# Designs tried in a protein design chat: VHH binders against o26223. Part 169

Target 1, 191 residues: o26223
Amino acid sequence: MKLLWTSQHIKVTVHIDGKVSKMDVLEAIKTRRSIRKYQDREVPEELIDKILDAAMCGPSAVDERPWHFIVVRNREMLEKIPEVHPYGAMVKDAPVAIIVCCDSSLEKIPGFWVQDCSIASQNILLAAHSLGLGAVWTGVYPLEDRVEGIRRLFSIPEHVIPFSVIPLGYPAENPGTRDLFDPDRIHLEKW
Key: E = the ipSAE of ESMFold2; O = the ipSAE of OpenDDE; V2 = 0.75 times the mean of E and O plus 0.25 times the DockQ between their complexes.

## First folded at step 9 (VHH)

Design y61 (framework vhh_7nfr_2)
Fold by ESMFold2-Fast, scan of step 9:
Structure y61 (fold): chain B 191 residues (1-191), chain A 124 residues (1-124)
Amino acid sequence: as target 1 above (191 residues)
Amino acid sequence: QVQLQESGGGLVQPGGSLRLSCAASGFTFSEYWMSWVRQAPGEGREWVSSISYSGGYTYYADSVKGRFTIARDNVKNTLYLLMDSLKSDDTAVYYCAKDIYSGFPETQDAFDIWGQGTQVTVSS
C-alpha cells in the first residue's frame, strides 16, 4: 500500500513493534473536541502521512474515492486563508492545514462526493486526536465565495472542489468533555 | 481606525417595518462577511443574519426567517437589514458586526468588530 506524498515513489512503512493507541475507538469519538489554539511546535511529516492514510480509508459511494488533499505549511499561505475564509482566523496560527478537495472527474454517482469528503474530514479529526494533536473542521463547500476564494489562492483546477480546511497542531487548549446523549432523538419501531 | 456605525432604529408598532443601515469604514468592506446581532433587555447576544462578501449567500435565524432581509452595497460600504412584520420579541439593540465566520452561530465572541448599536423598540 502506498503512503501519499507530494513526491512520487515513496516507500510504505509498516508497524514493526505492534504497539496500539491506548485510546480505544469509542473513547476517541467521545473525547475529540474542536481545537483552535496550537502550540508553537512543528508537526512531523510522519504524523501527517498517518492522518492522510486514515482519511483515505473511509467508505465512499460506489468506491469513487473522489478526495484529494493539499498540505499547507507555508506561513505566508496560511496567513492568506482568513482573507478568503472568514472562519479561518485560527488557521494562520496553526503550524499546518489540510485542504480536503473533491476531484469531480472521479465522481460516479451525483452528489455523494459531499458525504465522501465529510467522512474523509472526520477521519482526519479522529486520527489527529488519536496521535495527540488537535484540529478543527472549517467549512468551505457549499459556500460559493469560500470555494472560489480557496480555489484561486491554491491554484485549484475548475474540476476540483475545495470542501474543507482543517488546521491542526499540538493543542494549546483543553476544552471540557460534552455529554450529548439525547434519548428523545431515539424512536423505537416507528417515528 | 476601523468603524461600524448603525442607524435606522426607533419606536415602531407591532406589524410595522424598519430599515437598519451600517456604514463601514477603515477596512475593505467587499472582502468580508457581515452580520447583524441583537441583544434584548436582560438577555445575551443573539445572531440574526449574515451575508457573504459578494451578497450571493444569506443566512437567517429561524426567529426572523421570512420577515427580515439582509443586503449590502459594496460601492457604498453599507450593510442593511430590512425588517417586516415586527413583533414585540424583536425589541433589542441591533449591532453590525464584521464577521470571522459564515453566519453559523457558535459563540458571540466570533465577531471581529462591533458598532455602537441601534435601539429597536416594538410596542403599542
Scores: ipSAE 0.000, ipTM 0.147, lowest interface PAE 14.6, mean pLDDT 82
Fold by OpenDDE, second read of step 10:
Structure y61 (fold): chain B 191 residues (1-191), chain A 124 residues (1-124)
Amino acid sequence: as target 1 above (191 residues)
Amino acid sequence: QVQLQESGGGLVQPGGSLRLSCAASGFTFSEYWMSWVRQAPGEGREWVSSISYSGGYTYYADSVKGRFTIARDNVKNTLYLLMDSLKSDDTAVYYCAKDIYSGFPETQDAFDIWGQGTQVTVSS
């Protein structure tokens, strides 16, 4: 019995008029796409605040909450990021970017900060999407050149590790939705 | 009255060039994204290109990338489409459209005002 998964084209009606259409969590997760093209439109501070609030709501190892966030709106700085991040070309076109960092002095258990900052980064993406914005996760850590580049550019202390750069803006592309479900990746009780 | 009026269409040979114009009136032109949409015979409307308020951002359908250039003059309230290297498949009525919101440029529901269209025919 071929379960005809009718790909219901979830028409994500992104109400652009600042009316935050309430996406449920599953909708947000399933319909989120990396957005690398942005409108010539500023992102209100209120939306950034909501996104950052969401970023801080994720779990962390032993509740260490090692994350810090740099909000970048300065055009000159945004334009410099691609110089140290080869895959960050879209950042120069975004009205704002969030740099997720780890303060190593806050780390309680070594190594879990990567998971903590990943969760924070993903929450940024989901929150942005739910608010009608587009975003993309550009990885910084663990690539040393990128880490050092971002560190120098933003005068980040040595004990603080830049993890990701996430440009944000109103989307100027619609890449569509993907069905990424793969039953072959699911194992019951044993491998 | 809000109005969009296209011009510049015509018959051209493959490989030729055309310049379309769209004159806007009745609204603050510079406050809206503008787009070109085309409709070939027997086909649905296809998004072609969009341009942001000041022209800082331009977007193109894959089918026209590298060949078409969208531009605007906010002083003249005019939208342009430069079409180079025209192909037979470019034959269509080309419409100027005003974006409702600064949304996804390729979304058909994103437009509230349309021109009457101008015919572009690419034929040998």
Scores: ipSAE 0.000, ipTM 0.302, lowest interface PAE 10.9, mean pLDDT 88

Design y62 (framework vhh_7nfr_2)
Fold by OpenDDE, second read of step 10:
Structure y62 (fold): chain B 191 residues (1-191), chain A 124 residues (1-124)
Amino acid sequence: as target 1 above (191 residues)
Amino acid sequence: QVQLQESGGGLVQPGGSLRLSCAASGFTFSEYWMSWVRQAPGEGREWVSSISYSGGYTYYADSVKGRFTIARDNVKNTLYLLMDSLKSDDTAVYYCAKYIYSGFPETQDAFDIWGQGTQVTVSS
């Protein structure tokens, strides 16, 4: 039975006007894009709070919740991040960035914090998108140079590991939609 | 036109030193990370070193740490690679590369502009 997945062209109308459109979960996931250009517009604290709330709603290994978040609005600090992150140039153009960190002292099972922080980071992206913001995940861990760079910039303790830097803002670009579905990546019952 | 042009390569004996230069034009040089990448005969491209916008941060491959120094002059729009204690294994074409600014297109490429390369040969 050839499941003819008709690629319904979901017209993602990215309302550039920052109107908080209520997206369902699947819409948010399917239409989310990395946004690296931002309007010269501040992000309200209320939206950041909602995003952070969403970030903390993901599952974690044995409910360890190892994540911490640094909210960065200071222009000087935002401008310094690209100095330690070669792919973080857009951070200097964003009105705000969230740095996702792991407190290793909260880790109960070794190594699962990467998954935990990944989930938190993805929730930030999805929440941002659902709220009419654009964001991008800039990876920090496990690259030592980036980890140490961010650590030094923000005086992060040794037991806390910076994981990702996520700039956010009202989008000034529309990358369009992608069809990423690949049936060849689906295996039934066995490989 | 955006352009990178390497110079300073040549033949040198083991233990010798070279200074490579890369002249940048057609873009705001100070707004981009820069890198040196090398390719030895029959091998793939190997990352050598990177430098931040201001030059405040530098990074090196383990193979060149302690021997090579990357630097930049943002007034002259020039990238440099100081190579000391050269070894035969350092023989390669050395390329200057510009980091992609903000739009990582879903392209797997860290760099969007390359120079033509300059040949470095370390031989007794």
Scores: ipSAE 0.173, ipTM 0.627, lowest interface PAE 2.6, mean pLDDT 89
Fold by ESMFold2-Fast, scan of step 9:
Structure y62 (fold): chain B 191 residues (1-191), chain A 124 residues (1-124)
Amino acid sequence: as target 1 above (191 residues)
Amino acid sequence: QVQLQESGGGLVQPGGSLRLSCAASGFTFSEYWMSWVRQAPGEGREWVSSISYSGGYTYYADSVKGRFTIARDNVKNTLYLLMDSLKSDDTAVYYCAKYIYSGFPETQDAFDIWGQGTQVTVSS
């Protein structure tokens, strides 16, 4: 047996290289892949603005919305990120990166800022994909050496925690989609 | 049970020096950023300094930068604040603070445990 749900057909209008395309929300979720190779091509500011707007539309615990974002386009700064984030080598090759941060002064419920910033990070990945860009989430929190390194590089104040670094660009790789559906993880009515 | 116990405060003349200590117990001290926060008479809490779990990174409020040094001993589970060139404006109760999420310290509201504090009075 299968779980079936009849819903409205949802279309997402995407702007790619001046051409508008349409992608279903479920298709966007299922086809998004981590992209670590980028074309030598700048990302328009308009697309970054749309991505950040989407990031801020996520749910947050008690509507605290503690997220702040640093947009990094400076080549010298991008080249320094791998020095403090050893698995962020791809960042130096990206035209732009977004650093997702938590402003702790906005926190209302202890610990939920991690979930809030995770939601913002995932929205960035999905929005980028829907706009024809590739992105990857590189983890910062809770690895304290990475948190300290990113804070130092970008002069992040005491009350703000860097959570993730997300390089973005036009994709220079095309990994296939994954078939990840596992019915053994679904339990009906009881465990 | 998690506990923080401050000591080392006292009366000192302007230009003098003090060393504050904070003994930590009940948690894995080496896994947490630690901070010093102070409260002057009639004022709110003010962040003073923070140190990473390894001691590799230290941060200071502009008011104390160049005069105070934060340090930690992960073997003894002790946090220190070495205060030099003390000014009357440094008069406050000094508190040792642990960050709730094993990450970088936040505002007063985000700290899990507050000790009793140690009084520093700078007066002629």
Scores: ipSAE 0.000, ipTM 0.112, lowest interface PAE 17.8, mean pLDDT 81

Design y63 (framework vhh_7nfr_2)
Fold by OpenDDE, second read of step 10:
Structure y63 (fold): chain B 191 residues (1-191), chain A 124 residues (1-124)
Amino acid sequence: as target 1 above (191 residues)
Amino acid sequence: QVQLQESGGGLVQPGGSLRLSCAASGFTFSEYWMSWVRQAPGEGREWVSSISYSGGYTYYADSVKGRFTIARDNVKNTLYLLMDSLKSDDTAVYYCAKEIYSGFPSTQDAFDIWGQGTQVTVSS
């Protein structure tokens, strides 16, 4: 019985409009999806640079800009991340991951770094999507086991807090679009 | 002047082999993904194969997978397509194309530079 592996041609309609069609910001936000399957394809450094540039353009509390980024391409390191991150299985299949960190020594107001790093992480996701890549936000902070796992794995100093791990790659899935608008979550003037 | 020039096409019998070459000039060849695209008579352009900057990644259309091999020599600024086990359905003009971005070229807009093409005819 020859198991005919029906290669389900996931027509990832990657709108490869070779024109970096500058996605409208609203389009990028509305159409972005978490991507957990990636092609066996390298992501050019130029794209990573653009993504990191975008990551650093977000606002931060009193302009403290506490973020640092670790770009991981080493296969061995990528494969180790799932060992310390139980929901990071897809990282091993990605050609690259970005670890977003906070340098606490740069923090001017305590606690706002979480917002700052969240904004940076979201900008990474949006930029990746606009560039034709898929990505997913895997949370590290505030789970202590994940924080310590990533810290040890990448020899991150104590004053630096790993916040998120974001694998990136050319998408090998198309989860479709979602309408997440909920008018019941909108309150006018008062609750 | 930016240019791509294909060569190596010709007439071959079914089951035969051909090697296409594409000479690149006027741009930094090693900084771009390259592709082969073909057009059969009366049909639209069909993507055939792509290769990454250093050749570490190669991609093929299902129709040619296992039969064709894309390669590149960045020292010679040359793209290659090795075609084995040729079929009548492989008859087409084969174009070398430079990819604008490192994307999976599914559309004509993915390319900014094209060669003139080389004719491949598979006929008994």
Scores: ipSAE 0.005, ipTM 0.303, lowest interface PAE 10.8, mean pLDDT 88
Fold by ESMFold2-Fast, scan of step 9:
Structure y63 (fold): chain B 191 residues (1-191), chain A 124 residues (1-124)
Amino acid sequence: as target 1 above (191 residues)
Amino acid sequence: QVQLQESGGGLVQPGGSLRLSCAASGFTFSEYWMSWVRQAPGEGREWVSSISYSGGYTYYADSVKGRFTIARDNVKNTLYLLMDSLKSDDTAVYYCAKEIYSGFPSTQDAFDIWGQGTQVTVSS
């Protein structure tokens, strides 16, 4: 049996030790999984604000920070995403999605906006996970049909490139943990 | 199948101590935040404490801070609540709850599974 409970009647105090916060970050990295099934629950705006703050804190080539974000909560708009993104079927069932975009006018060195937007996307996934949400990165760039479909759907200007669509929600699935450490991929002093 | 089984409750006098345990089965315990929630007679449910996957982060309600300690043993799939300096106001049924992954908001807002509960009575 599953019960939903609310903390609205309870005062909460949070204690975070500096050493403990480093362990929590490593835990978040190691336990984050792609989540494609969501509860029928609204995600508070305060959580989205925290996630976007984290997204903008990533390192960026020559500090160009070319990222822009579109927050989509409108059900009709979310339902249209699968029409232009075949692997985005789960987006229509999510309460919210974030579209990570690059404003090419902010790019200072060619090509590094892809790395910048990848960092922003990963920060969104980690921040969402740390806040009790599930999310998944669905690829847009460099697939021309998806880029143009998303651009058209959300009225994105030609100088702005949609990079990823990240649906978010309270998770309705629990994928198991993975042990991905492979010492054969670590080389000491030289190849 | 998922199961949470609380134990360790009982009658104790004010100022006493109790250790509650929650045995978890049917899911990968080490992947989840875990919480303790209590319900006093005639009252609503009150969140007491939560602990992260690794035990690295712990959160406490102001009413129990400094008196209660939440802990977990991921090898034994067991959650603990160590209660010290118990007060009559701590009298309640204590429930073990499985969280949705990690995260402070989920810890406060939603619990996936609730156990059967264990009664704690603080009385002279």
Scores: ipSAE 0.000, ipTM 0.116, lowest interface PAE 18.1, mean pLDDT 81

Design y64 (framework vhh_7nfr_2)
Fold by OpenDDE, second read of step 10:
Structure y64 (fold): chain B 191 residues (1-191), chain A 124 residues (1-124)
Amino acid sequence: as target 1 above (191 residues)
Amino acid sequence: QVQLQESGGGLVQPGGSLRLSCAASGFTFSYYWMSWVRQAPGEGREWVSSISYSGGYTYYADSVKGRFTIARDNVKNTLYLLMDSLKSDDTAVYYCAKHRYSGFPETQDDFDIWGQGTQVTVSS
């Protein structure tokens, strides 16, 4: 599909398998890497909005959509997160972090919120990558110390469960590509 | 002052090769995606190729895929376009463009700085 751009628009058509996209979905999935080093550069709010939009597009159990998102840009707060999250050292170096939470009052079927918030978190990572940003999933739930640490730090209500902390920024590293395909993990018809 | 300056254009025969360069100044070059865009006479601007910060991601228009190679030297603050197997349809002014934001470009507004362009003419 030749997007006919008027003389004022750059025709940017990347046909990856016939689809016009900034990044093909398969490309995004296959090339995404955890990024833990970031440039000293702010992330525009419009990109965060796009990422959050993507985060809310995933499926959820019986469409319960239990997720909430805390967007953190305050430097002092970003610097405190590693104090309660031992593997969150990179958060202090990121210009922004998204905390994915579950509102348990929205849960319709017990336990599926973990899947729902996981899908939301993964969509954040893929969206970030497709937009030229780097991100990493730092797990909070189900580790009680991390859950309580994040809860207290951000004054999160008791009925809301922090699930993940995802720092984002323009990448300052390129970890390269990897092939994760393993045919030994594929079973046909039976185990 | 932020500036992009293209060079390396010229007249070549079909099947020939050219190497374009774009010298960047006035900004941290490695912090931005870069692109090549071309404009043929009487035509609109056409995206050619884009490259990420360190060159980990490269993208090409279908019309140039397999023939053109985009590269960058972040030490020299220079963007390159290696053009092989040139065709008459490749005749255009080639522009170097700085991305405003990271990511694959969609519109001209995704670029905030442009070079003056360099003429590439492919003719027998």
Scores: ipSAE 0.007, ipTM 0.287, lowest interface PAE 9.9, mean pLDDT 88
Fold by ESMFold2-Fast, scan of step 9:
Structure y64 (fold): chain B 191 residues (1-191), chain A 124 residues (1-124)
Amino acid sequence: as target 1 above (191 residues)
Amino acid sequence: QVQLQESGGGLVQPGGSLRLSCAASGFTFSYYWMSWVRQAPGEGREWVSSISYSGGYTYYADSVKGRFTIARDNVKNTLYLLMDSLKSDDTAVYYCAKHRYSGFPETQDDFDIWGQGTQVTVSS
């Protein structure tokens, strides 16, 4: 990391871990990719705090904000996730994972917590990407075996539903970006 | 009164060590990120190191990584910079600075309180 300020201009080029990053909202949305390979290095807690702040800024039905988050850094716990989530093998290799949960006691409108937690999960992915990290959404809800497996593993209360497990780390792969715009999926005025 | 006061500077030989302290008063020290910034003769201000409000997260300029350690004592309201393996290029006035907001400072204006500085001279 390098910061140098001059007396003539208040212009700073920020180097974070040897990299300079700048990304607007549309670029972040269009270039975010699922990342499943991570460098063997820690993610600072402050970046996790920034990501979780962004997660909590999403809209929710009737402003119910039912989200709770579990931050998992313990190596042994991360290594147990693939045992209850067959497609979560990459989690054991990540330095950290966030479990997005719904506290059903905070739900005001039945069923909308799924949309609320989806928004929180997507904000985690976008925030991570904007900060130079890679992440992937691994599905938990609505698969009953995964929900109960994750609940038991992390001592989650019965009124709380684990929704997604999102491993994060500095990326060790670059899948590139995709061109996904398809005008045939846009219908003007009517189907 | 809100202030930051550095101490611990001085003359040291190359390869030597120094410990800088910064005493904070007039604000809730434990709520804020803190940084060390230095200014060498004839040069602009250079960021050296930052520490989060809890002390759990520390960041270093590439020029000092592995040689300097930033630390804080939130009970004593004091910021530290432990400098090992000092080089002539480390000669500068060292300032402690309080961040306005959590995270990396992007400009000098992201600090709202500066100390008066303490001189470090590395010379044989």
Scores: ipSAE 0.000, ipTM 0.208, lowest interface PAE 13.3, mean pLDDT 84

Design y65 (framework vhh_7nfr_2; at its last look DockQ between E and O 0.01; V2 from the best seeds 0.00; counts 0 for: pae E 11.5 > 2, grease 24.4 > 24.2, placed apart)
Fold by ESMFold2-Fast, scan of step 9:
Structure y65 (fold): chain B 191 residues (1-191), chain A 124 residues (1-124)
Amino acid sequence: as target 1 above (191 residues)
Amino acid sequence: QVQLQESGGGLVQPGGSLRLSCAASGFTFSYYWMSWVRQAPGEGREWVSSISYSGGWTYYADSVKGRFTIARDNVKNTLYLLMDSLKSDDTAVYYCAKHKYSAFPETQDAFDIWGQGTQVTVSS
């Protein structure tokens, strides 16, 4: 139950029917957007734990599960990320960021860790969205300067590869949804 | 091209029923949350109900809970509001509105497309 104002002209009182989830999977996928502006509001550790649990539930090649995660809440460290990641400017304004890493010692099949970490990153984005948070995937691998910059900044060992930096927070922007379905990209039985 | 058009409003007696329709065109209707919002004479806009893109989730304002039912037909690109047990306080212009984002009932700056409205008057 909550009372809201929209554009100062709408009085809203919400009654949530006794449903287990507020968002089905297809709706979450369709409505998730990259969020780059965040409220000055703490994200509870319990929500981060749920997001990381979801990340680790992704499939991986030969079940290698090569992912490790660094959770960054330290303001000084968040402010240094844009120095080594040119498109990570929004990270300094986020209350928390997750760095998705590959531990290459866990890799069973060469090269598939990229797909594994991509799946983990997408699960982070969807889980954050389902919990009322906003997030954005900022790319690190395969850009060598970003990989080495992030490695040095967070003391990541040589056998571990930083894959993505994902800032998270309560959204302070409201992007619209996208209609991306293109039937011309679907081929039946043959090309 | 992008349009929401309401219909089904009118004069009805207290305790009566009415069915509002909203025809959507110019966008993929089945991809978006939709809402009904009303504005009574001399009042601000009041959110009434929302429905998810699939129809699997519905939310209602406390003032209409148990009396109104929101529904959608994604094949016909039409949103509905079934209004039962109408009372004088339900008198308002009813607007169909498309959500900008979010499956959550977060309504701060939430709507990007509005219909023209349909008048509902509940009086004897």
Scores: ipSAE 0.000, ipTM 0.179, lowest interface PAE 13.3, mean pLDDT 83
Fold by OpenDDE, second read of step 10:
Structure y65 (fold): chain B 191 residues (1-191), chain A 124 residues (1-124)
Amino acid sequence: as target 1 above (191 residues)
Amino acid sequence: QVQLQESGGGLVQPGGSLRLSCAASGFTFSYYWMSWVRQAPGEGREWVSSISYSGGWTYYADSVKGRFTIARDNVKNTLYLLMDSLKSDDTAVYYCAKHKYSAFPETQDAFDIWGQGTQVTVSS
């Protein structure tokens, strides 16, 4: 039985008018895109709080919850981030950025913090999208040049590892939707 | 193979100008900060100038500030040092160096790749 996946064109109506339409989780996941252009509009603190709440709701290895978050709104600092992050050009245009970090002193099992912080980062992206914001994950770890750049810029202690920089704002672009489903990547019972 | 190759050195009179180039290969040049470091005969290595990956930030040693200009062309994978108003004290081998980190080089350990250097001699 060939499941004919009819590509239902989910018209993502980006309601620009601030009405937080509640997206279901699948909609949020499927329609999320990296947004690198932002409106000249401030992001309310309430939305950031919701995003950070979501960021902390993901699972972590043995519940170690190693994540910390730096919320950056200072214009000068936002403008500096691109100088230490080669793919951070859009950060200077964002009203706010979240830097996801790992406190290594909180690790219970070595190495799983990468997964933990990845989950946190993804939750930030999904939450942002569900709230009508655009965001993009700019990777910091494991690239040493970026890790140390961000560390020094924000005076991050040595035992704390910057993981990602996520600029956020109201979207000023609509990249459209993508169908990324690939049945060839699915194996039943065995490879 | 990762490589930095300096060129443009030579003999100049005091007050003269030189343009040094450093050709980078074997790594993504635009992803890294770059620096010039020089070593005079019998002296240790001296930091000269640094530039961020996009060129938005530039740093200079006090000894060369106002006279030297660091620049880069990320399309050509080339680092430059424009040296004006050269002095005898500027005589040194000039090295191009790749940063390990996107940060100001506080120590020599900040660099992981070095060129072979180019000789600059300022003499009447």
Scores: ipSAE 0.730, ipTM 0.870, lowest interface PAE 0.7, mean pLDDT 92
Fold by ESMFold2, look of step 12:
Structure y65 (fold): chain B 191 residues (1-191), chain A 124 residues (1-124)
Amino acid sequence: as target 1 above (191 residues)
Amino acid sequence: QVQLQESGGGLVQPGGSLRLSCAASGFTFSYYWMSWVRQAPGEGREWVSSISYSGGWTYYADSVKGRFTIARDNVKNTLYLLMDSLKSDDTAVYYCAKHKYSAFPETQDAFDIWGQGTQVTVSS
């Protein structure tokens, strides 16, 4: 008999050969899901560089570009993150994580660094997905215990604010996409 | 009026080729992933192939990989399945299906619109 419907026969990998990308922007946005299970497989530094390049392409308030990124591959450090980040348990299983930070000394307009770092974080998720990786945004800011815990763990200075921790790796799960379009959220001309 | 209409099925000898077409109407075709699903007599439905809304990603069941090619034309609102090196095990009704989500179809519930199907018979 032919195999019937199973997730093991539907598994998908995206292979990027040379400079050709196979995923367009709308597909990336619609199909990206939070991935919390990763293969035991290293992520090449070249892919991390491409992801961070994409992260820095985001707009920022008055072009302030307040972001800094910490790339974490050290196993002992990845395993310590759950000690200060209760919902970051999957980080210990990831081959690499990116910590998105704000350098408050670069802020040109008060308070918009949160939007700026959110944009950079989302670009990391989309770029990772387009390169065949899975990632998830785990929140740090504005939870003070998490902010301080991550700051201490990575020796982040007081004027730098850790915003998010994004573990990533080749996915070991496929949760599928969701149909989230809701026309009741759309208001024409007025509320 | 939302519709999927398959065509191109028929009787073919082993080793032969066929091209299936699926004309879509009543929805914005270019927004959705599409799939081919087949059902042999007395069996459940078997996923065959999927294509992302732009055509940038294509996926195949192991049983057809290397022999079948899925394609789409978003100008003509048409989905295709190019079937080469056909085997008797490929005999089935082939359905065109629209995804609910832009994702791999893990179950038959991934689809909200189905065509009526087209018969493919491979007889030695």
Scores: ipSAE 0.006, ipTM 0.152, lowest interface PAE 11.5, mean pLDDT 85
ESMFold2 (binder alone), look of step 12: mean pLDDT 85; pTM 0.867
OpenDDE, look of step 12: ipSAE 0.671; ipTM 0.838

